# Ledger of designs, part 19: VHH binders against a7h7h6

Target 1, 199 residues: a7h7h6
Amino acid sequence: MPSPAPSGLAPGFLVAAPALGDPNFAGSLVLMAEHHGEGALGFVVNRPGPVTVAEVLASVDEDLRRAAEANGRAGAPVLVGGPVQPERLWILFRPGGIGADAEGAVPVGNGLSLGGSRELLEALVRAPRGDPFLLLLGYAGWAPMQVEREVAAGAWVPLELEGSDLVFDVPLEQRWETAVRRLGLEPGGFLVGGGGASA
Short names: E, the ipSAE of ESMFold2; O, the ipSAE of OpenDDE; V2, 0.75 times the mean of E and O plus 0.25 times the DockQ between their complexes.

## First folded at step 9 (VHH; framework vhh_vobarilizumab_d1)

Design s01 (at its last look DockQ between E and O 0.87; V2 from the best seeds 0.63)
Fold by OpenDDE, look of step 9:
Structure s01 (fold): chain B 199 residues (1-199), chain A 123 residues (1-123)
Amino acid sequence: as target 1 above (199 residues)
Amino acid sequence: EVQLVESGGGLVQPGGSLRLSCAASGFTFSSYYMAWYRQAPGKGRELVAGINSGGSTSYADSVKGRFTISRDNAKNTLYLQMNSLRPEDTAVYYCAVLWTIEVGSETYTLDVWGQGTLVTVSS
């Protein structure tokens, strides 16, 4: 039997179950940024896109590319954040030198902030201490009650957001597996049902 | 890493044909806009033909009816069939993948290019 529809999924993670058949989200770890009566908004945080931070920055401002290179940030991939507005650049960052409420940024919670302005991008790229950030293109969106239905159907397993380590300190290719293990499940395969998840 | 490698260039007589290939790697080939550009000696780089993710094609006026852009998604390869070649078609031909990105209210174009392949049309 499917679990009751959860509430308060944001801030938090959604871990894609093996049964999730959507190619956009198969094997994905989604950071939920918003969840309310009007729907939900999240970002896939473990899917590399085809372009690097350097390439994106070069298209915006060559000086930013050079700054990123100098800071060792140029080679990181830009992530595919989701299928919605795939052209829109998002910036997920851990506040530090750049504040959580920096211009154009909003706190997500638990040491994460989200923005999308060029000003924020420049600030993060040029920051001497190099606050960790991810660049993402696109986002994941859910209509009202959609994500709840999908969770109830076993497509997603909610994971509490305890910190930003899963986003910034775990290698990209290990994030989903790490998330699954944090749920007490086995990455090799698990099912969701009966009010919980089983391996 | 995105890589594009052109091939198929060479010397051809006026009225001849060539087929250029662009082997793509490092990305989901079918999901993005692909294009052929060319740069003639002493001239700027110009768009020759483009194909979007949906398969819609566009051509420069100078090559319409003579050139055909196509893609093989299974092979991750972009093609440019060039017929009725003219001396003015002589150029280095480049394959490119292009993205549009929006940062705030601004729009930017991101592109990755191949090394190019030389096409020389001469009698």
Scores: ipSAE 0.605, ipTM 0.854, lowest interface PAE 0.5, mean pLDDT 91
Fold by ESMFold2, look of step 9:
Structure s01 (fold): chain B 199 residues (1-199), chain A 123 residues (1-123)
Amino acid sequence: as target 1 above (199 residues)
Amino acid sequence: EVQLVESGGGLVQPGGSLRLSCAASGFTFSSYYMAWYRQAPGKGRELVAGINSGGSTSYADSVKGRFTISRDNAKNTLYLQMNSLRPEDTAVYYCAVLWTIEVGSETYTLDVWGQGTLVTVSS
């Protein structure tokens, strides 16, 4: 059977409109990993959670925590990726040869990959050159046609994925505003879905 | 940094009451399961009461009907109202936030504990 063609929002970002009031998504920037006829899956990439990478690693294996500290990657927060399965750890990374073929890893686009295995976690943490990665708990899911309706209603503004800098280089608290400015919009307030000019 | 700071412990007579408070910071308080544990001298820590993000509560059999757990999400504070106190309630009481993390096929528990507050029930 032929594979379904990708739909138009993945890979890419959804930028929450200022009026979006859902506590799970207000002010969020969402990386879209899948979008097809059965729905969509994405990750909030700008919402820090209560635990650090070091704390997750210590629960898994103290030697992993020590390795992350030695490589300067222990102090970052684990992100809240979304409200679905909030216990499930996901790893967003830029493969530099390690982890590219890890079981269950899936490309997202433009050099980003997504995985969730302990094997991948260990490989990234122990890598001597420190390939970039983020840890996330949970994800955002959309039923069939749901994300399309939300975009049409102005809850989200799509932004193309043109590189990985929003995920790895821009500070968490600046990601949403940076995404809005890349759309040519004013972060202080804008209307979508046929509203008037922003600000 | 996640911080949990307990207060309200002290010395009371049998039959008395105390209200413990736990001030929480460094996380989205309303989203997580919170619990009170206690540790009597020479014993392990035991669960006293828990409350989930939706407000549903549970209690150890030894305290049901006497203790009430509650949370104030606007103040980021967890409470334990302790009534009809008995000498066997003497312990250090700990506030905790708990969650689980799944990595691949394996499940791990993460928790953060406060420093504890001593409750002594004695004449």
Scores: ipSAE 0.495, ipTM 0.787, lowest interface PAE 1.2, mean pLDDT 85
ESMFold2 (binder alone), look of step 9: mean pLDDT 80; pTM 0.783

Design s02 (at its last look DockQ between E and O 0.48; V2 from the best seeds 0.55)
Fold by OpenDDE, look of step 9:
Structure s02 (fold): chain B 199 residues (1-199), chain A 123 residues (1-123)
Amino acid sequence: as target 1 above (199 residues)
Amino acid sequence: EVQLVESGGGLVQPGGSLRLSCAASGFTFSSYWMAWYRQAPGKGRELVAGINSGGSTSYADSVKGRFTISRDNAKNTLYLQMNSLRPEDTAVYYCAVRWTIEVGSETYTLDVWGQGTLVTVSS
């Protein structure tokens, strides 16, 4: 019998199963920021986009670019957060010098906050402590019950969000594999069915 | 990494024609607004022609009727057909891709450029 539809996917991760064929999400690790009866919202956190933090910041304010350069963060890629509203900039950050509820930011949970305001961007870029942050363009969205169906179908494997280390302390190219291993699965391939995952 | 590589520039007589090409890589070519710019000696860079993902085109007044921008998404290549060239068309021509970035309620544009190709129109 199929397992009941999962609930409470946010905050948390979705790990793309190898069988997931959607080019937007193949091999992706998605941070789930919101999940409720009206749908879900998440961010792919392991897909580099074609533009750098420096380039985006330069388009906003050259001073921000210079600040990022001075802080050694200018060369990082802006991530592709998902296919929805690919022009919209999102900011994931680990609260520190900048608080979790800083202006324009909302706590996601477990040491992660999300925002999108210029004020937040400036604060993070100019922060002397160098609070880690990711810039993302776009997000992933699910209609009501869609993500549950996809999980039930084996497209995604939920992974508990224990901290922000997977997002900020694991290299971009290793995040998915690391997530898979945390599930007790093998990155080389695994199947999801019957409410469980098997290598 | 985004790469735009222009080619096709050269020396041409007034009234002549050239076709510029821009080979694009490192991004989903078909999804973005592409453009040709040019910069004449001692002048600023100016938009020559643009083409959106849907194929809609726009031109500077100075080149309307003479220049045609087109794209081949299968080849990830942008073209600029230049006819009836004039000495005032002499410039370095640049290919560009544009990203639109929304930060809060504000919108910004990010352009990435090629290295350029020189077009010289002279008798």
Scores: ipSAE 0.700, ipTM 0.886, lowest interface PAE 0.5, mean pLDDT 93
Fold by ESMFold2, look of step 9:
Structure s02 (fold): chain B 199 residues (1-199), chain A 123 residues (1-123)
Amino acid sequence: as target 1 above (199 residues)
Amino acid sequence: EVQLVESGGGLVQPGGSLRLSCAASGFTFSSYWMAWYRQAPGKGRELVAGINSGGSTSYADSVKGRFTISRDNAKNTLYLQMNSLRPEDTAVYYCAVRWTIEVGSETYTLDVWGQGTLVTVSS
């Protein structure tokens, strides 16, 4: 399969290939939020952390935990978004009723937005018919030209961001495999390294 | 994916020794405050010993001089050497890491625990 453009990987996904041995990224699916001459920034979207949304919210404000439980949003895991600033909470969401009022939120593309403020967190958690959101701790960063070299070396396979279903609808444990299938590959064949000619 | 896996628990006679290990993965081990907690039957979980990223240690008075916490950053492993064990040391021992959660400009703390390893001190 032809490689997508090495620059301009955001918005989009990077699908970890078997050659990636880095324990931070082995088997990962990364949502790319920025890619420019100074480097790149993304979030691992298939790596659950040890804590739930409820547990993080309880540390912030018990009333937020209760609101999330009442809205059925408390049981999801908080994701490990990457190794950089692992204390920093990020909120990835599909804006609807909240999006017009979300200060500090930045569009990622294809109906996805990213923010990190307490005000945004409260608004999303308390919304009666809530916009879908994920909580992530930390992010992945690449120095200038680093992600381009890693793609060229076959460590990552770019996948277009067609919509938000891969981050909100596909179960965590299936996201990497689903991404591989969208590239036209069988996960078993991809892991063995025997990718064939274009379909 | 943060995993804390305790091992080394078991049955030991009073005055004996055990060394607990906690294999850690899924985070940058060397950067975090780590601790051992314990929970005796019918009691709350209590802090036993802590160690920061720089290697400075602290201990509960009840174990000071008998227990030693240490870390091996090359192996991502936390240890608790327990000497001169007493029946009152009987508990499930938990490895813990402290997460700092930053939401906007505000900072909160959240501890993550392993599943524990049972230490029984009796004859």
Scores: ipSAE 0.455, ipTM 0.770, lowest interface PAE 1.3, mean pLDDT 85
ESMFold2 (binder alone), look of step 9: mean pLDDT 81; pTM 0.788

Design s03 (at its last look DockQ between E and O 0.65; V2 from the best seeds 0.59)
Fold by ESMFold2, look of step 9:
Structure s03 (fold): chain B 199 residues (1-199), chain A 123 residues (1-123)
Amino acid sequence: as target 1 above (199 residues)
Amino acid sequence: EVQLVESGGGLVQPGGSLRLSCAASGFTFSSYYMAWYRQAPGKGRELVAYINSGGSTSYADSVKGRFTISRDNAKNTLYLQMNSLRPEDTAVYYCAVRWTIEVGSETYTLDVWGQGTLVTVSS
């Protein structure tokens, strides 16, 4: 008999409750990429960093920056994905032509894939009508049972991953509020449990 | 939105002191490398001083012993204490956040600058 699996939080979103005070996660929307017995991993998808895609690409290879400008992909901000390994670049993308076939990329669910190689970055940038992508620095990690306790304590509200529009189509500044409304909650404020202060 | 706002520049006589400040917002200040650069008219920008997230500092040889970089992570503020100023220190001084980016196994750096503050050392 297949072993019972706990209802997983990945793929999916965690929506920070308004009372969550941890500066790494206040006001955040987190895409959950992994959730298993050894912990969880996710990415904040609504927190812009101080650099643009163009600036990252220029530091890697000026020709990549020029290709991204030619394809209209240079002006987006690079996101702060979380506090763990804040120098590590991650690429979140919706595959179409180069999709999960890229070396080392893995599916996340519902048409989203995650990678980190220079080769993937080049392929996405150079494709003239290629797949949409986001660049993120760092990630969020949870120890075993940690994310479950934080959800139970009201720090996060889970939201199912229904499509990829929150990641690629909804503007950054609207993502948290849009997620709250999809949960049937009022964006002006809500409280869960004892005021959940950390994540 | 990320902002770096420099202040504290002005006119000072040789041998004088100034303290520059850089108010940072829009990112987790304590997690990033910060630097001061300067640019004299008609010249390229040069690194003056650097402080990493762990508090380690480095200085250009031309300012060692005269300038001190520091940070106050509670106030999200970077400082440059400039003592024993010389006419050659005349420049626009820029606050910068220095990013280190790892792509696969390769490491890259880039800097994001503020608008600058003018320091003039003149009799």
Scores: ipSAE 0.436, ipTM 0.755, lowest interface PAE 1.4, mean pLDDT 85
Fold by OpenDDE, look of step 9:
Structure s03 (fold): chain B 199 residues (1-199), chain A 123 residues (1-123)
Amino acid sequence: as target 1 above (199 residues)
Amino acid sequence: EVQLVESGGGLVQPGGSLRLSCAASGFTFSSYYMAWYRQAPGKGRELVAYINSGGSTSYADSVKGRFTISRDNAKNTLYLQMNSLRPEDTAVYYCAVRWTIEVGSETYTLDVWGQGTLVTVSS
């Protein structure tokens, strides 16, 4: 059950409540990467964008596109990570052959790392192990205390980050529902209020 | 999947007018850079006009005052109104959407194109 007074939302997930009306976040699952007194930073991890990994990689380096194609990664969509800086590419990955602290990468927690450098991109694309990664454009940002207010208002339900499976092992279109179920709620509809959530 | 489908091309006499349309699907282009390009026989593809995410427009010198780029966000359609057409305007016209991608400190662009529509200006 979500805490009525959220603290330490990162690392973790925010699950959009059905009542969340913001088109940028309706039905979204957000990975919270940062949460502190100055605000919060997260990534929508279940919204496909209009461009593919192949197309983005081709724009950066055709060799990367070819590598991705060879590895069967080229067809995946680049995700819309949020409305802030929609041009900025982010890379979420599960460390393996590429370490959690690879150049330009920052550990998020529980088997997730975040980066945005070309070096990281190249490393992941060319990695022999085929470490899973997501490409995202943009991020979600909250001003100080904003996300807390939104959680209190029932817009979001916090979900503990217990691993990277929800991000990498659950199909994109099932991630939100899976998250809702992990909260013990019904995807068909749930209410959040009074410091809790109910189906 | 992003798709751009041009239409409205055809044969027109010098001094005539045409309106090209580009129907977009798979994305909402209201916040993206959209452009018209053209490729004349034996020549390279050239920018004709664009409308950026902010709604500002720009035109090639060769078409200024004659062509107008616009978009209908409700219809997700890009237009090119072409007036006072000249034989040198004969070309296949392409619409395109552009994404800007920032990777680290570097900026890249990717374009998705339509199939094109032929405009022939001839007496």
Scores: ipSAE 0.694, ipTM 0.884, lowest interface PAE 0.5, mean pLDDT 92
ESMFold2 (binder alone), look of step 9: mean pLDDT 80; pTM 0.781

Design s04 (at its last look DockQ between E and O 0.66; V2 from the best seeds 0.55)
Fold by ESMFold2, look of step 9:
Structure s04 (fold): chain B 199 residues (1-199), chain A 123 residues (1-123)
Amino acid sequence: as target 1 above (199 residues)
Amino acid sequence: EVQLVESGGGLVQPGGSLRLSCAASGFTFSSYYMAWYRQAPGKGRELVAGINSGGSTSYADSVKGRFTISRDNAKNTLYLQMNSLRPEDTAVYYCATTWTIEVGSETYTLYVWGQGTLVTVSS
């Protein structure tokens, strides 16, 4: 029997439909890093967590926190990337040559790379040019055929990864709506009208 | 910004009671593990009691049966009821949220601390 359809969702985004009720993914924009016959892997890129980059760096090495603060890169929230392995740190970055060859770093597409090593973290934090990066905890995973079924059921709308601006240039709270509008939809376009009475 | 503000510390005689409070803001309090730590003079910080998002609790052996951790998710407040206080309970008590982070092959503990409230148990 042939394998499931070739990967068409990675690299790319999944935009949560408004009716998606799973608390882990309601209102989310997911960057898809892998999609193959044994499943898929992605990261929620619009859900801030309770800790900052500074707090993560201080737990690793106080000198690293100080370097990030000196360069104005320590105050951002660490994102909640998904429910799987919520202790696992991931680094999403736009390589300007720095960190591109770091152990375990892999390209995602269109100027995005993904890694998770301490060596990569240190290289990005200390880089004089300030290459953009995001820190995320955890990831989203799909079993074989699961993401395909969820897309077919209307839980997600795929959006092509045309560049990295949606991840680095659009504010967190605007990312989902920006993605919806790039699809030619309105943010209310997935909902039956909301004319109910309040009690 | 996450903010944890402790209150309720003070001077108390042995055998007495105190209730500590921690007002939390800047995060979804009900979803996170919370804990009380303490630091006696000349010692490191030690875990006293923890409570997870589901309400399950744990205690250091030295305080079991005397201290009770609780949370009020409607008020975003963590509590520590301390009964039968002893001189060895004298410490600065800290409200905290903590979890484990993995960076590559290494494991680190992330701490978010309050400023602490002093408890002194002395006759």
Scores: ipSAE 0.473, ipTM 0.772, lowest interface PAE 1.3, mean pLDDT 85
Fold by OpenDDE, look of step 9:
Structure s04 (fold): chain B 199 residues (1-199), chain A 123 residues (1-123)
Amino acid sequence: as target 1 above (199 residues)
Amino acid sequence: EVQLVESGGGLVQPGGSLRLSCAASGFTFSSYYMAWYRQAPGKGRELVAGINSGGSTSYADSVKGRFTISRDNAKNTLYLQMNSLRPEDTAVYYCATTWTIEVGSETYTLYVWGQGTLVTVSS
């Protein structure tokens, strides 16, 4: 019998199972920012988009582009956060010089904050300390009980959010595999069934 | 990473023709608006022609009737056929793709550019 659908997926990660066939989420690691009765909101944190931080910043303010270049941040890819509102820019960052509840930001938990304001963007880009941040376009959304059903079906494996290292300290291309290993599974292939996961 | 690589530029006499090409990669070419821009010496970059994903085209008044923008989605290539060239058409021509992005309540246009190709019209 399948285990009951997990609750309280946010804050946390969803690790895409190999069987997940949706091109938007295949091989994806999703940071869950919200999960409640109205649905869920998350961000794919391991899929590079076609544009760089520099290119996005240039469209907003050339001075920001220059600042990012000076700080060695300009060449990083902007991530595809999900298929919903692909035009909307999101900012995930590790609080430091910029506080977790900085203007336009909300704490996600475990050393992560989320925002989307230009003010936040400017603050992070211009910050002398160079607090790590990711730029994402779009997000992942689930209708009520949808993500629970998908987890129950074995499409996703929940992973506890213990810190922001998986997002900021693990190379982009290694994040999914690292997450899988943290689950005690093998990246080469695993199945999820009966409320558990097996390699 | 998005890459746009222009080719086809060169020296041509007034009244001559050139065909520019832009090879695109790193994104779903067929889904996006593409455009040609140009920048003459001492002038700002200006839109020359645009084509949306549906194939609808637009042109600057200065090039209407002389230039034709087209796209081959199978080849991920953008073209600019330039006829009846004039000395004032001399410029570096840039291929570009654009996206709309939202930052907070504000909307911006993101531009990705090629390196450009020089077109010189001179007798």
Scores: ipSAE 0.563, ipTM 0.844, lowest interface PAE 0.5, mean pLDDT 92
ESMFold2 (binder alone), look of step 9: mean pLDDT 84; pTM 0.814

Design s05 (at its last look DockQ between E and O 0.84; V2 from the best seeds 0.65)
Fold by ESMFold2, look of step 9:
Structure s05 (fold): chain B 199 residues (1-199), chain A 123 residues (1-123)
Amino acid sequence: as target 1 above (199 residues)
Amino acid sequence: EVQLVESGGGLVQPGGSLRLSCAASGFTFSSYYMAWYRQAPGKGRELVAGINSGGSTSYADSVKGRFTISRDNAKNTLYLQMNSLRPEDTAVYYCAVIWKIEVGSETYTLQVWGQGTLVTVSS
């Protein structure tokens, strides 16, 4: 009897196993946005880059930087989303109403949406409600069957997307550990067992 | 937090040499295009030399053959070797790191500057 096709990894997280040595992904938590027969696409959500939201906005429009500062939205780092197209800005957000009509914005799951347009950026920065958002540069990509093989080899442990708190509420430096604990593992025990999960 | 700290400026005679250094921190130095700019008194800031992550270099015509940009990725340091200095090279010299950022269909350039180091060429 043939085995059924594995369940899709998007939406969801991939938690890097401690033995994963690729410098682009060591210690990372990846939000998976797409997973299909042509491959997969995701974003590292716990790796701060060298620039802030304010610095990106100033290069786009100084008035946007000022609006973000006035709304308390300017001091966060822009994240390194992955090694592919590292100049390309992505916006991950929880729409409260502003992003619902944004052209090119797509749902990821559990109230998370992804976009990349200047119009979306402006709308989120200027919104009085202050819908949470992250800016990311670049993304992670997998060829067909690549992410499935990496999971089977123990490089990644899948974690269900049960809410947006890992992306918006948990501090960057705690996200990986928090994800490991949600899998029912301890970070120390996870290291002893190599790349495999105990769940 | 990106920080760029220039050093090595000073007073030299025409025909002399000076080596400028820029210590970089707060980013993955080896991955980025780096440049030297200068600003003479009463003039705008101008590009002097640039070097990409692969080590390819470019120079302003006024300094070609006299100045050499280089980088030491192990030390996170950018250099400008300045030979055959002329009074016209007198300026504050700035280190810069340059990103390209794409937002939708638009491309923007983000630049971070150091505080500068003064080079004075006088006999």
Scores: ipSAE 0.514, ipTM 0.786, lowest interface PAE 1.1, mean pLDDT 85
Fold by OpenDDE, look of step 9:
Structure s05 (fold): chain B 199 residues (1-199), chain A 123 residues (1-123)
Amino acid sequence: as target 1 above (199 residues)
Amino acid sequence: EVQLVESGGGLVQPGGSLRLSCAASGFTFSSYYMAWYRQAPGKGRELVAGINSGGSTSYADSVKGRFTISRDNAKNTLYLQMNSLRPEDTAVYYCAVIWKIEVGSETYTLQVWGQGTLVTVSS
């Protein structure tokens, strides 16, 4: 008998199982920002998009592009956060010089905050301390009970959010594998069934 | 990384024709709005023609009836057929992919460009 679907997935990670065939989420690591009765909200944090931080910032304000360049942040890719509202820019950041509850930001938990305002963007880009941040376009959304069903079906393996290191300190291309290893599984392949996971 | 590489530029006499190509890579070509821009010496960059993902086209008034923008999604290539060329068409022509980006309540247009190809119309 499959174990009951887990609750309280946010804040946390979802690790895509190898069997997950959705092109939007195959091989993805998703940061879950919200999970409640109305559904769930998350961000794919390991999929680079086709544009750079510099290019996005240039479209907003050339001064921001220059600031990012000066800070060595311009060359980073903007991530594809998910298939929903792919034009919407989101900002994940580790609070430091910019506070967790800075204007336009909300704490996600465990050293992560989320925002989307231009003010927040400017603050982070211009910050002398260079607080780490990710720019994402779009997000992942689940209808009520959808993510629970998908977890129960073995599409996702929940991973506890212990800190922001997986998002900011692990190279983009290694984030999924690192997450899998943290689950005690092997990246080469694993199955999820009966409420558990096996390599 | 987005790559746009223009080709097909050159010297042509007034009344002549050229076909520009833009080879695109690094993004889902078929999903995005593509455009041709040009920049004449001493002038600003201006939109010449655009084509959306559905194939709908638009043109600057100065090139309507003479230029045709098209796309081959299978080849990830954008084209600009230029007929009845005039000296005032002399410019560096740029291929661009265009995204809409929303930041808060504001909407911005992200444009990524190629290196350009020179078109010179002269007798």
Scores: ipSAE 0.664, ipTM 0.874, lowest interface PAE 0.5, mean pLDDT 92
ESMFold2 (binder alone), look of step 9: mean pLDDT 82; pTM 0.796

